VHH binders against Glycosyltransferase family protein 64 C3. Designs and how they scored, part 23

Target 1, 302 residues: Glycosyltransferase family protein 64 C3, of Arabidopsis thaliana (Mouse-ear cress) (q9c975)
Amino acid sequence: DPDPCDATNQREFQKLRSDQITVLINGYSEYRIPLLQTIVASYSSSSIVSSILVLWGNPSTPDQLLDQLYQNLTQYSPGSASISLIQQSSSSLNARFLPRSSVDTRAVLICDDDVEIDQRSLEFAFSVWKSNPDRLVGTFVRSHGFDLQGKEWIYTVHPDKYSIVLTKFMMMKQDYLFEYSCKGGVEMEEMRMIVDQMRNCEDILMNFVAADRLRAGPIMVGAERVRDWGDARNEEVEERVRDVGLSSRRVEHRKRRGNCIREFHRVMGKMPLMYSYGKVVNSVGEQGLCRKAGKLVFCDRD
Below, E stands for the ipSAE of ESMFold2; O stands for the ipSAE of OpenDDE; V2 stands for 0.75 times the mean of E and O plus 0.25 times the DockQ between their complexes.

## First folded at step 9 (VHH; framework vhh_7nfr_2)

Design e3 (from d8 with Y32H S103Q; at its last look DockQ between E and O 0.46; V2 from the best seeds 0.57)
Fold by OpenDDE, look of step 9:
Structure e3 (fold): chain B 302 residues (1-302), chain A 123 residues (1-123)
Amino acid sequence: as target 1 above (302 residues)
Amino acid sequence: QVQLQESGGGLVQPGGSLRLSCAASGFTFSDHWMSWVRQAPGEGREWVSDISGSGGYTYYADSVKGRFTIARDNVKNTLYLLMDSLKSDDTAVYYCARELYYQGDSEGYFDYWGQGTQVTVSS
């Protein structure tokens, strides 16, 4: 395989398609394959989607299963979008941001295999991005903070401000793939290693990269209907994929992500993350629908 | 096929010690965070401890901090839980579980579980 960071593979921004997006979906769990197929079909039905790349990160998945998956994706997905299934060379979370020569659009959508978004919301997000092509645009947001007692940076949720867009649904310019994977020298290499060790926080690191370059925070966009199947607040948990110890585990997870922020800050020698305020909405809606008591409700609602 | 098998459980007096083991197979063991989870009778599952692939990071529930030690041997594909100063409240079935981290904001999904090993702390 050609070196993804080969300068010859970097396309001029102006020569890339501006009317459509490329969707990069991370897949890993075999149990989520049915949902992944639904998600791909949904994206494929959108006229703004040029291509969909499913990036499969589980090296243990049998080839036969992946072949079947590819056949299903291509056979049952409507629309004209090209569909590719790529077995990642490693299980590294950094691999989701590798630049690819097959991506011929200015805008790239990074998303998980357990988030469904309606077409109108997708189009709206793209419109917002077109007006702000250098900013990360997304639906799910978090915030950094500084704990005065511990005198340390933390990962948190704040009702009024945000500084981090999650890869559940993250639209960005293609150039950030190169910035993340190919640039930044020794510092970026070290931060990518931290991601590998933590097996987490690649999304936070991308926000660091974008914020450092742009000197601005991300843009939160509203969505009419966004279902997050991966949200632990869902009552219906996959048979083999379970969340345990909701309260204690959640707290620990946030602490871990806070550690990532601290480590990235240490390596960079500065805090590049910037706060944004407010969200751009096409309609009244909130992020994260969950299934509770057999009904689709907002995840934060009991 | 991914397989996890716990062992080392048993009956112990309060203040005693046990060492649990979990044998892993069917995947690259060192690439995954591994957890111990326990379930007491009539209660839900409770996360106990986890350890990073390389073993460089370890975390514990507050209820077991200072008493339990999680470790791993990546050559032997084995996860360990050293339990000291055991209390009656530690009585539970202990499970080893593989953590899934491909989603950054995921708060701790486990995609594979062992069958569990019974730990009983009683005088």
Scores: ipSAE 0.677, ipTM 0.868, lowest interface PAE 0.8, mean pLDDT 90
Fold by ESMFold2, look of step 9:
Structure e3 (fold): chain B 302 residues (1-302), chain A 123 residues (1-123)
Amino acid sequence: as target 1 above (302 residues)
Amino acid sequence: QVQLQESGGGLVQPGGSLRLSCAASGFTFSDHWMSWVRQAPGEGREWVSDISGSGGYTYYADSVKGRFTIARDNVKNTLYLLMDSLKSDDTAVYYCARELYYQGDSEGYFDYWGQGTQVTVSS
């Protein structure tokens, strides 16, 4: 029952465990529960995961269904990670970033209930984060941009740079949960209210928080296999509406997220987002070209 | 047990006006973004307009900007579409749709639809 900000206000986050992570998975849809159970089991199989907190944000879910979910999560997960199901007191998206005194790891992984990543890539992402503990590390990235014609900030995708990590998979130091939820005074309160009004953009706001504190962009990490079950381009979601006739809404959805960027810029009076370049991958490959049999080929080709 | 029930469709002359309503029940209406989507005979569905839970943010397809107005009454749990300057191209079945509670970066998903109401603009 204690105020999360009071409970964590004097916490020395740097002294928390640095050898493992806590996974914070946001859940809302009862129809996603079977997938959520699979994703929790996958995370629990990794030795770097100390605990998994499922943050259930749907206040209408019957207690009996949540009890069954918890039983399944604990019964069918093969690892040693402790698993908790937390029925959040609010359906606000900001609640996914509440600091929690029960989380004893320096690193947290913020993720959605419909993204699955292989164990080796998860562990590699953690290695990258350990070398860069102040930065956001993730597998899904986007960019801000400035539209010179409209003289406004926009939300977009660039092929060669990025500034935003999505909560599909976002690894960070726990300090940022406190910074997001408990600091920044009236400006941050207004920005959290914008998230509530939009019912979106909490991920963008977290990127603003981190970038403002660090003056550096996030890090994109490649994965060997990552499955995005919620992407409309999956064949299995054909029964959902993905008609070409809805393409104008796709444009407006990006404009809706661009509105968040503009509102956050307005409230802060500055644009803290910074670009990053390149994707960190867990592979070493020959990059030099050698002439062999009259052709330029990678030098390690036989 | 989410229910969406459209009404207010009908036959109207070009240049005329029509007001569609969508009665919502079975959920906290003010917590959800709502949309209007239309489907002309023999065509795919076309997104028309979105409105935030509080009503503070509205978005429109280019084809209807300046002519249509989306609104909601969170006391009566009702979504509206006020259509002015109607054209033959506006002839369609109009659906009320509820957005997924959280879409994040993803787009184009609705979890509940109404039955639709027919709008016919003919000269």
Scores: ipSAE 0.546, ipTM 0.808, lowest interface PAE 1.9, mean pLDDT 87
ESMFold2 (binder alone), look of step 9: mean pLDDT 84; pTM 0.859

Design e4 (from d4 with Y32H G105D; at its last look DockQ between E and O 0.42; V2 from the best seeds 0.00; counts 0 for: pae E 2.2 > 2)
Fold by OpenDDE, look of step 9:
Structure e4 (fold): chain B 302 residues (1-302), chain A 123 residues (1-123)
Amino acid sequence: as target 1 above (302 residues)
Amino acid sequence: QVQLQESGGGLVQPGGSLRLSCAASGFTFSDHWMSWVRQAPGEGREWVSDISGSGGYTYYADSVKGRFTIARDNVKNTLYLLMDSLKSDDTAVYYCARELYYGSDSEGYFDYWGQGTQVTVSS
């Protein structure tokens, strides 16, 4: 395979398509394959989607199963979007941001295999991105903060401000793939290693990269209908894919992500993350819907 | 096929010690965070501890901090839980679970579980 960081593989921005997006979906769990198929079908139905790349990160998945998945994706997905299934060479979370020569659009959508978004919201996000092509645009946001007692950076949720867009739904310019994977020298290498060790925080690192370059925060967009199947607050979590969502686990998870922020800050020698305020809303939509008591409700309402 | 099998449970007096083991197979063990989770009678599952693939990072629930030690042997594909100063409240079925990290801000999903091993702390 050609070196993804070969300069000859970097496409000129002006030559890339501006009217459509490429969707990069991370897949890993075999149990989520049915949902993945639904998600891919949904994206493929959109006229703004040029291509869908399913990036499969689980090296233990049998080839036969992947072959079947590919057949199903191509057979049952409507629309004209090209569909590819790529088994990643490693299970590294960094691999989701590898540049690919097959991506011929200016805009790239990074998303997980457990988030569904309606077509109108997708199109709206793209319109917002077109007006702000250098900014990360997404639906799920978090914030960095500074704990005065501990005198340390932390990972938080704040109602009024945000500085981090999550890869659940993150639209960006293609160039950031190269910035993340191929540039930044020894510092970026070290931060990518931290991601590998933590098996987390690649999304935070991308936000660091983007903020450092742009000197601005991300843009949160509202969604009319967004379902986050992976949210631990869902009652109907498959027995096999359980988040022991006890308060203690959640607290520890946030602490770990805070450690990532601290480590990235240490390596970079600065805090590049910037706060944004407000959200761009096409409709009164909040973050992901969860099923509670048999009903779809906003995940944060309980 | 991914398989996890716990062992080492039993009956112990308060203040006693136990060592649990979890034998893993069917995947690259060192690439995954592993957790211990317990379930007491009539209660939900409670996260106890986890350890990074390399073993460089370990975390514990507050209820077990200072008493339990999680460890792993990547050569033997085995996860361990050393339990000291056991209390009656530690009585539960203990499960080992593989953590899945592929999504942002996802609290570690457990995609595979063992069958569990019973730990009973009683006088």
Scores: ipSAE 0.639, ipTM 0.850, lowest interface PAE 0.9, mean pLDDT 90
Fold by ESMFold2, look of step 9:
Order: C-alpha cells, then structure tokens, then sequence
Structure e4 (fold): chain B 302 residues (1-302), chain A 123 residues (1-123)
C-alpha cells in the first residue's frame, strides 16, 4: 500500500456496494486477542458484513503471534466475510482512518476491539445509516460545550444533546477516510499532527471533518445489546497497577480532549460541530397490551 | 526492552521537598507521554501527573496541583517529578509509567511501568 491517498483508490459512492459494510477494527493489546477474536467472529456471522479488516497498531508484536492471530480469526469466524489482518505502518491513531483499496462498500464501521453489538441492532444501525449516508451513526455519543466561566470549548456529556460519535462504534461513508487522511491541505495536516501530539482525539477530529462537510450533526442509535467490556488496557503489568489509568484519570482525560477541541477550533477558525437530539430506536416490532374481556392481549391497529 | 527505573525517594519532613527521577531506555523517549502514578499503603493507585513527548503539555491531579512539577529531559531520557510542600498524605510508592491511548473516550492506559520508589513524609 504505497500511497493510500492515490486518486484511483477513491471510487464513486454509487459504484460501491450498497448492501453491505466493511468493518475496520483496531487492535493493539496482545492480552485483548481472545476478546478481539470473539468480536470478529460475531461480525463475520452477519449477512451485512462484506469484510473485516483488523488494523494492528502495536509494532512490538512478534510476527509469529500475528500469524497465529490471523489463523484463529479465519478459522473461528464461520461467516462468509473476508477477514484481513493488517499491520499498521505506525502506531499513530490517525492510521485507523487511512483509506484502503480493498474497501468496496459505501459504508465502513469504525470500532474498537472491546465493543460487541447484537446482530439485530447492527442491522438496525445500518438501516439508519442507509437513510442518512452522509451522517455519522453510532451508539456512543458525547458533546462539545462552551464553558462561559472559563470562556473555552470543553468536552462533556450532556443529558439532552450530543455532537460527537465515538469510534467505539462509528458507521460512516468511506469517503470520510479520504477527507480525513488525504484532503484539507495544511489545516488537516496540522490537526492530524495535534492528534499525534496528544496521542488522542482522532475520533473527535473525524467528527469535525464530517460536520464541516455536511453541516448536520451525527445520529445516535439504540441497541438491544451493546457491550462495552470495560477492560483496562494496562498491558504486561501487575494487576494492582493495571487499573490506575482507567480510574484515576477520568477528569484529566476529559480536559485533554477538551484541549483537542480548542486546538481544532483554532486551526479551522470555526466550530463545525452540530448538536443532535434524541436516539433512534427499533420499536416498530413492539405491540402494546390492551385489556379485553378481563385479559391482557396484544392491541390491534385495525 | 523498555525499561523505566525510578530513583530519588526517601524520608522527608512535612513541608519538605524531593525530586524523583525516572531513567528510560529501550524506546524513543521523546515520542511518548509519560506519567507519575502513586500508591499509598492499603489504597488503590492514584494518577499524579503526565507530560507530553515534547514537554509542552502537562497535567496534574488536583491533590498535587501547585505543589508538584513534572518535567523531562529528552537528551538524557529522564522524567522528573519535583515535589514541594510535601504532606503526610503524599506518602506513597511513586511509579513512572509510559502512556498508551487506544480507542475513543477510554481512560488512558499505561503499557510499561517502573518498579517504584518510596516517598515517606513523617513528622
């Protein structure tokens, strides 16, 4: 993959497959491999998944372990989806958004190696995305905000609105891979550099890219079962040490992501993020109960 | 092999000062955020401070802000924690750790740790 931004890699939207998605899932921790294998198997069993690309970002992982991982991924994933294991060219978080010539679907699903979703909810998310192909669609959301006392943009959670979809589960058109990685000139180069300096915030930057192009907010979808396994990513360290980063830094993490929002705003000279409200849920198959002849029965519409 | 080795701990009176050092080897030190984390006897671990690869960004836990200063020397591959106005509550084993962030909105991760250095603040 000599130039992921080669113009021939970007195909017209209408010429790409419309009935399936490509899953792009990050991997780094060797301790997470068993969970990663389970998640890949789950996606591969869905008829809407055309292919799964496991993007491996840990440069220290031995080749033998990667070969074993690939064999396990293909052996224990019984679906028809094509499965690839790609060793990233760097540990940069920006690399998760590099365009790939093997992606032949309109939609890509960007996800982490510790999030699982049931098949009905995956299919529902895809149906919502198909009706809104320019929007980011996902199950985990956050907000930007403006702190009037501090006079600065912040990263926060609002109960009633959101503007940011997390890469825990982010469905989007593949065109945004090119917008993020290949376009936008010196401004995008500087913002990708901020991601590298912070070693954080690639998801926020993708939300800036999509919002700036579309002038509309993302869509939150509900799921019947979405599991964020919540494991600490403290590799090769004593149990008593592993949990510190996840627990002791939550406030700091939010401040650091707020700094990313401020830096992206500074570089772009505007705030493109747009608020969305509400959650799209699959409730069309549910019927209410009515009291007829002293019994609870399903209500009829006709 | 990535190695992190702390030094500079010891016994000090309340109000005193210490400087901790962490010698780093086996990786490109200037490419990584580094952190100090501490653990008091019988308690969980507490994040203390972190610093960007270049040294341009620093963050502190509220419990140490204004009293502790994190710094790094990328020529000597050494991380520092200058601790002033020490209190009995600062008694802990202090660890040097290398940060890893992976995925969205997750708390930070540490992929390599030092063995720790004891700081004891007693009257």
Amino acid sequence: as target 1 above (302 residues)
Amino acid sequence: QVQLQESGGGLVQPGGSLRLSCAASGFTFSDHWMSWVRQAPGEGREWVSDISGSGGYTYYADSVKGRFTIARDNVKNTLYLLMDSLKSDDTAVYYCARELYYGSDSEGYFDYWGQGTQVTVSS
Scores: ipSAE 0.490, ipTM 0.787, lowest interface PAE 2.2, mean pLDDT 85
ESMFold2 (binder alone), look of step 9: mean pLDDT 85; pTM 0.864

Design e5 (from d4 with L100S S106D Y112H; at its last look DockQ between E and O 0.43; V2 from the best seeds 0.00; counts 0 for: pae E 2.1 > 2)
Fold by OpenDDE, look of step 9:
Structure e5 (fold): chain B 302 residues (1-302), chain A 123 residues (1-123)
Amino acid sequence: as target 1 above (302 residues)
Amino acid sequence: QVQLQESGGGLVQPGGSLRLSCAASGFTFSDYWMSWVRQAPGEGREWVSDISGSGGYTYYADSVKGRFTIARDNVKNTLYLLMDSLKSDDTAVYYCARESYYGSGDEGYFDHWGQGTQVTVSS
């Protein structure tokens, strides 16, 4: 396989398309294939989507199943967007940010295979990005904080501020793929290794990279309709794929992600993450819709 | 095909000890975080403990912290749960689960489960 970090593979920004986006979707769970197909079809229907790359990270998935998936994706996606299914050579979470020569747009959307967003919100996010092409633009946000008692950095949720955009829905300039995967020398290598050990926090690391370069926080955009199928509060989530222990495990996951922040801070010797305030909204839409009692409701509503 | 098979469950008196095992096959065991999850009668599933692929990181639910120890043998492709100072409240079916590689957000996913092993703590 060609070296993704070969300088000859890096396209000039000015030659990249500015009117459309490339969507990079991470796939992994075979049980989510039906949902993935729905998500791909939705993105394909958007006129702003040039291409969709499904990055399959599960090495245990049979080739026959992937072949069938590819056939289904290409056959039942209604739009003009080109669709590719790529079996990742590595199961590393870092692999989602590998630069690819086939990406010919300035804007890249990183997203998971369990998040649905309506077309208007997608287009709005793109418009916001076009006005701020160097910033990470997304819908799901978190924050870093400093625990005074423990005297350590933590991963948290704050109602008024945020500093981290999640890869559930993250729009960015293509250049950040190279910055993450190919630049930063020994420090970035060590931080990528931490991601591999933790099997988490690639999204946090991308935020570190972007913030360090730009010296600004991400932009949260409102969405009219965003469904996070991976949210454990969904009643229809299959038990075998569902997050278990909403209280105990969630706390532990936050601790893990806090550890990532601490480790990245240690390696970089500084805290590059910056807070942003407020969200850019096109309408009164909110994030985090869940299916409860057969209806889509806000996840925090009983 | 990914397979997980639990063993080691049984009947034990309060204060007793058990060791659970989970035999894994069909995947690179050392690449995955593994978890123990339990389900008591009439209750939902409760996360108990997990361990990183290398074994360098371990986490425990507060309810079992200090009493349970999670471990793994990557050569034998086996996950373990050493349970000490068992209580009646520890009575449950214990499942071995493989954590997915999805690290986005605050959620953790399990993509494969064992059939479970029954642990009963009773005098």
Scores: ipSAE 0.520, ipTM 0.800, lowest interface PAE 1.3, mean pLDDT 89
Fold by ESMFold2, look of step 9:
Structure e5 (fold): chain B 302 residues (1-302), chain A 123 residues (1-123)
Amino acid sequence: as target 1 above (302 residues)
Amino acid sequence: QVQLQESGGGLVQPGGSLRLSCAASGFTFSDYWMSWVRQAPGEGREWVSDISGSGGYTYYADSVKGRFTIARDNVKNTLYLLMDSLKSDDTAVYYCARESYYGSGDEGYFDHWGQGTQVTVSS
C-alpha cells in the first residue's frame, strides 16, 4: 500500500466531494459479520453515502471467509455506494485513522461495527456537519473534567456539558486523518504510542487533535433511532459481566480512559479539549399545541 | 482457536497465599488486555483485576487492592494472579477473561472466558 502520508496524497478540502460522505467501519469479530452486514446495508441505502470502507482488523480470518463477506456486503447492500473490504496492514488501533487515497469526500464518518442509526438522523448529522465542517459531530459524547480531590484530569459523563465524541459515530473532515496519522511530529508519535500501549483511547486522541486545531468543542446530534448493539449482541456474555460488580469495573475503566487524558495532556503540555453544551435535534414537521376546552390538542391546520 | 485455561486454585487457610495461572493460546496474547473475574457461591460475578497487553498498566478492585497482584508473561502466553493475605470472602471460582480487541473503547467488554478455577479459603 502506498505511503498514506505522502504530502501529495492530501487533497485540498475545496476539491473534495461536498455532497456525500465516506463511511469507515472497523470489523474484527467473525461472529459480528451478520450485524456488520446489516449496518453496511443501512448506510448504503442513503444517497449521501458515496462509499463504505470496512476496515478488517482480524489477521486470523481465512481468505475464503473474507471473500464471502465482501460478496455479501456488495450483494445485500442497496444503493450506489462503493463498498470495499480492506484487510488492515497493522494490528494498531491507530490504523483506523490512516488516510486512504480512495476517500474523495470532505467528510468521513468513523463508526463501530455494532451501532445503528436511522437514515434520517444520519442525513441530519451530515447537514449539521456541513454547517460546521471543522468540528467533530456525533451522537455519543463524554467529557473531560478536573477532579479537585485528586488534582488530576479525568474522563467522565456530565449531564450539562461534553467535550469528547466517541468513534461509535463520529463525523469529521477527512483532513483530521492526516493530522492524526501524519503530522504533529514527536508529540503525536508519543501519543500514538500511548494508544498502542493502552490498546485504547484512539477516539480520545482524535478529539485532542480536532480540538487543538479548531480550538472549539464538538457537536452532539440527537438521533431519532439509535441502537448500540454492544449491549444486545453479547447479552449472554455481557449480561454475566454486567451482573457482577460492573459498576466497579465501569468506574475503573473510566479511570483507565482518564489516564489517557492525563498522558495526552502531559505530552502536549496543554489541555485543548473544549466544552460544548446542548444537543442539536431535527424537529421539522411538528405541529404546535393549542388549548381547547382546557385540554392540549394539536392545532387545526385549516 | 482462542483458549483460556486457568489453574492453581485450591484450599487454603485464611492469611495464606495462592498463585493462579491462565494459559492462553490461539491469539496474539500481547495484543489484549486480560482480566480476572470471580464468582462466589450464590453471588453474581465480581471483577477483580485488569492488566494491559504490555503489562505496563494494572487496575484492581478495591476489595483486593494491596493483597492481589496481576501479572503476565508474554513469552509464555500466561496470565497470573498472585493472591496474598487471603480471606474467607475471597472464596470463589476465578475466571480468566480476554477484553475485546475492537469496539470496547468506552466499555471494557470481554469476548472470551476460561472455565474457571476454584479457590476456597477456609479454616
Scores: ipSAE 0.518, ipTM 0.786, lowest interface PAE 2.1, mean pLDDT 85
ESMFold2 (binder alone), look of step 9: mean pLDDT 86; pTM 0.869

Design e6 (from d8 with S103K Y112H; at its last look DockQ between E and O 0.46; V2 from the best seeds 0.59)
Fold by ESMFold2, look of step 9:
Structure e6 (fold): chain B 302 residues (1-302), chain A 123 residues (1-123)
Amino acid sequence: as target 1 above (302 residues)
Amino acid sequence: QVQLQESGGGLVQPGGSLRLSCAASGFTFSDYWMSWVRQAPGEGREWVSDISGSGGYTYYADSVKGRFTIARDNVKNTLYLLMDSLKSDDTAVYYCARELYYKGDSEGYFDHWGQGTQVTVSS
């Protein structure tokens, strides 16, 4: 789509497909292409996935390598989902949220190129989203907080509450793409510029956009099996060269993300993020037990 | 062809100062966060400091905060580390590193490294 912000191309929510999702997956590192291919194949195997758009953000990737990537994505993905490889015009993280006329579903799944999740958990997340279509739904969460000593907003992890869903796995209605990319005037322009300067924090900004419109927090869903290849704490390979002396980077990384929150608060003049509590998990309960013919059986038997 | 070349290391007494430089070429320098990382003999690499592409944001490891200053000159495509109040614990090879494009809450990698410059703090 040559003008992603042409408002005449915005479809009414009720006319979009309600039974499937579109996956928008961001790719950059050529070294992660084998993992990316595995993740795309996994999503393509699900009946709830209508299409997968691989958004390639590395402008230095040779055309020949991109052609090979597209061939592999098509050849090795076993489902009926349509697969597109889109070379973005820039390396900006904001571009992952551009609205696209090819997205014909109410729901979009924003995800990274290094997180795997099982099919049943994907379907469960979609069922939760369908009951809460205005909320962000995801499996990885964080919190904003207020540091009373420093008198400033911070980025943190809290055991009992959250306010931020990560783009590792973020399901949302597609309207938020337009809200993020095309609306909000000079305030949103400045906040998108902060994302570009930080080369980070587009996920936090999307949470600000959704929270500001909805006045409610996101929903965390549990996954039965998830693998985050980008989290160094989850690395299970041996005999690799490791940067074991970089432990101070985790603290610095959280400070950079906290600075994004403070900058977005400064530009917007308010803190729209809202706390949510609890995790929704896919569980099945048994019916009560009844005595029938001398046996304890489920009451719904017989 | 990305190239990073450090210079300015040497031998200095405790309490002394040094300025490290890193000349960058082969990429648009002002688009990238840059870092200093150090490695003492027989130990892993330790992140020291980083700076945003524009120079507007800087961060420091606790071990060097208040003593080291990171800076950049986007006209000369050069990264600097001004080290003051040096201690024997600061002895290491210091590397200039380019940050890989960060995404969300994932810890990033450095996709290009210089060859390093030795800093030795000893009486």
Scores: ipSAE 0.590, ipTM 0.834, lowest interface PAE 1.7, mean pLDDT 85
Fold by OpenDDE, look of step 9:
Structure e6 (fold): chain B 302 residues (1-302), chain A 123 residues (1-123)
Amino acid sequence: as target 1 above (302 residues)
Amino acid sequence: QVQLQESGGGLVQPGGSLRLSCAASGFTFSDYWMSWVRQAPGEGREWVSDISGSGGYTYYADSVKGRFTIARDNVKNTLYLLMDSLKSDDTAVYYCARELYYKGDSEGYFDHWGQGTQVTVSS
């Protein structure tokens, strides 16, 4: 395989398509294949989607199963979008941000294989991005903070401000793939290694990269219908996949992600993350919906 | 096929010690975070501890912090839980589980479990 960071593979921004997006979906669980097919079909039905790349990160998945998946994706997905299934060469979380020569659009959508978004909201997000092409645009947001007692940076949720967009649904300019994967020298290499060790926080690192370059925070957009199937608060989550000890586990997870922020800060020697305020809405929408008691409700609602 | 098999459980008096082991096979052991989870009678499953692939990061539930030590041997593909100062409340079936961290905000799913080993702390 050609070196993804080969300078000859970097396309000029002006020559890239501006009217459509490329969707990069991370797949991993074989159990979510039916949902992945639904998600791909949904994206494929949108006129703004040029291509869909399913990036499969599970090295243990049998080739026969992946072949069947590819056949199903191409056979049952409506629309004119090209569909590709790519087995990742490594299980590294950093691999989701590798630049690819097949991406011919200015805008790239990074998303998970368990998040559904309605077409209208997708189009709205793209419109917002077009007006702010250098900013990360997304639906799910978090925040960094500074704990005065511990004198340390933390990962948190804040009702009024945000500084981190999650890869559940993240729209960005294609250039950030190169910035993340190919640039930044020894510092970026070290931070990518931290991601590999932690097996987490690639999304936070991308936000660091974008914020450091742009000197601005991300943009949160509202969505009419966003279903997050992967949220542990869903009742339909299989028992074997469910988080154990939700309260304690959640706290620990946030602490871990806080460690990532601290480590990235240490390596960079500065805190590049910037706060944004407000949500750009097309309609009254919130973050991910979860199924509770047989109904779709906001995940944070009991 | 991914396989996890726990061992080392048994009956111990309060204040005693046990060492649990989990033998892993069917995957690259060092690439995954591993957890211990326990389930007491009549209660739900409770996360106990986890350890990073390299062993560089370890975390513990507050209920076991300072008493339990998680470790791993990547050459032997084995996960360990050293349990000291055991209490009656530690009585449970202990499971080893493989964690998935492929999403940023995900708390980590357990995609594979062992059959469990019984730990009973009683005078």
Scores: ipSAE 0.676, ipTM 0.867, lowest interface PAE 0.8, mean pLDDT 90
ESMFold2 (binder alone), look of step 9: mean pLDDT 86; pTM 0.873

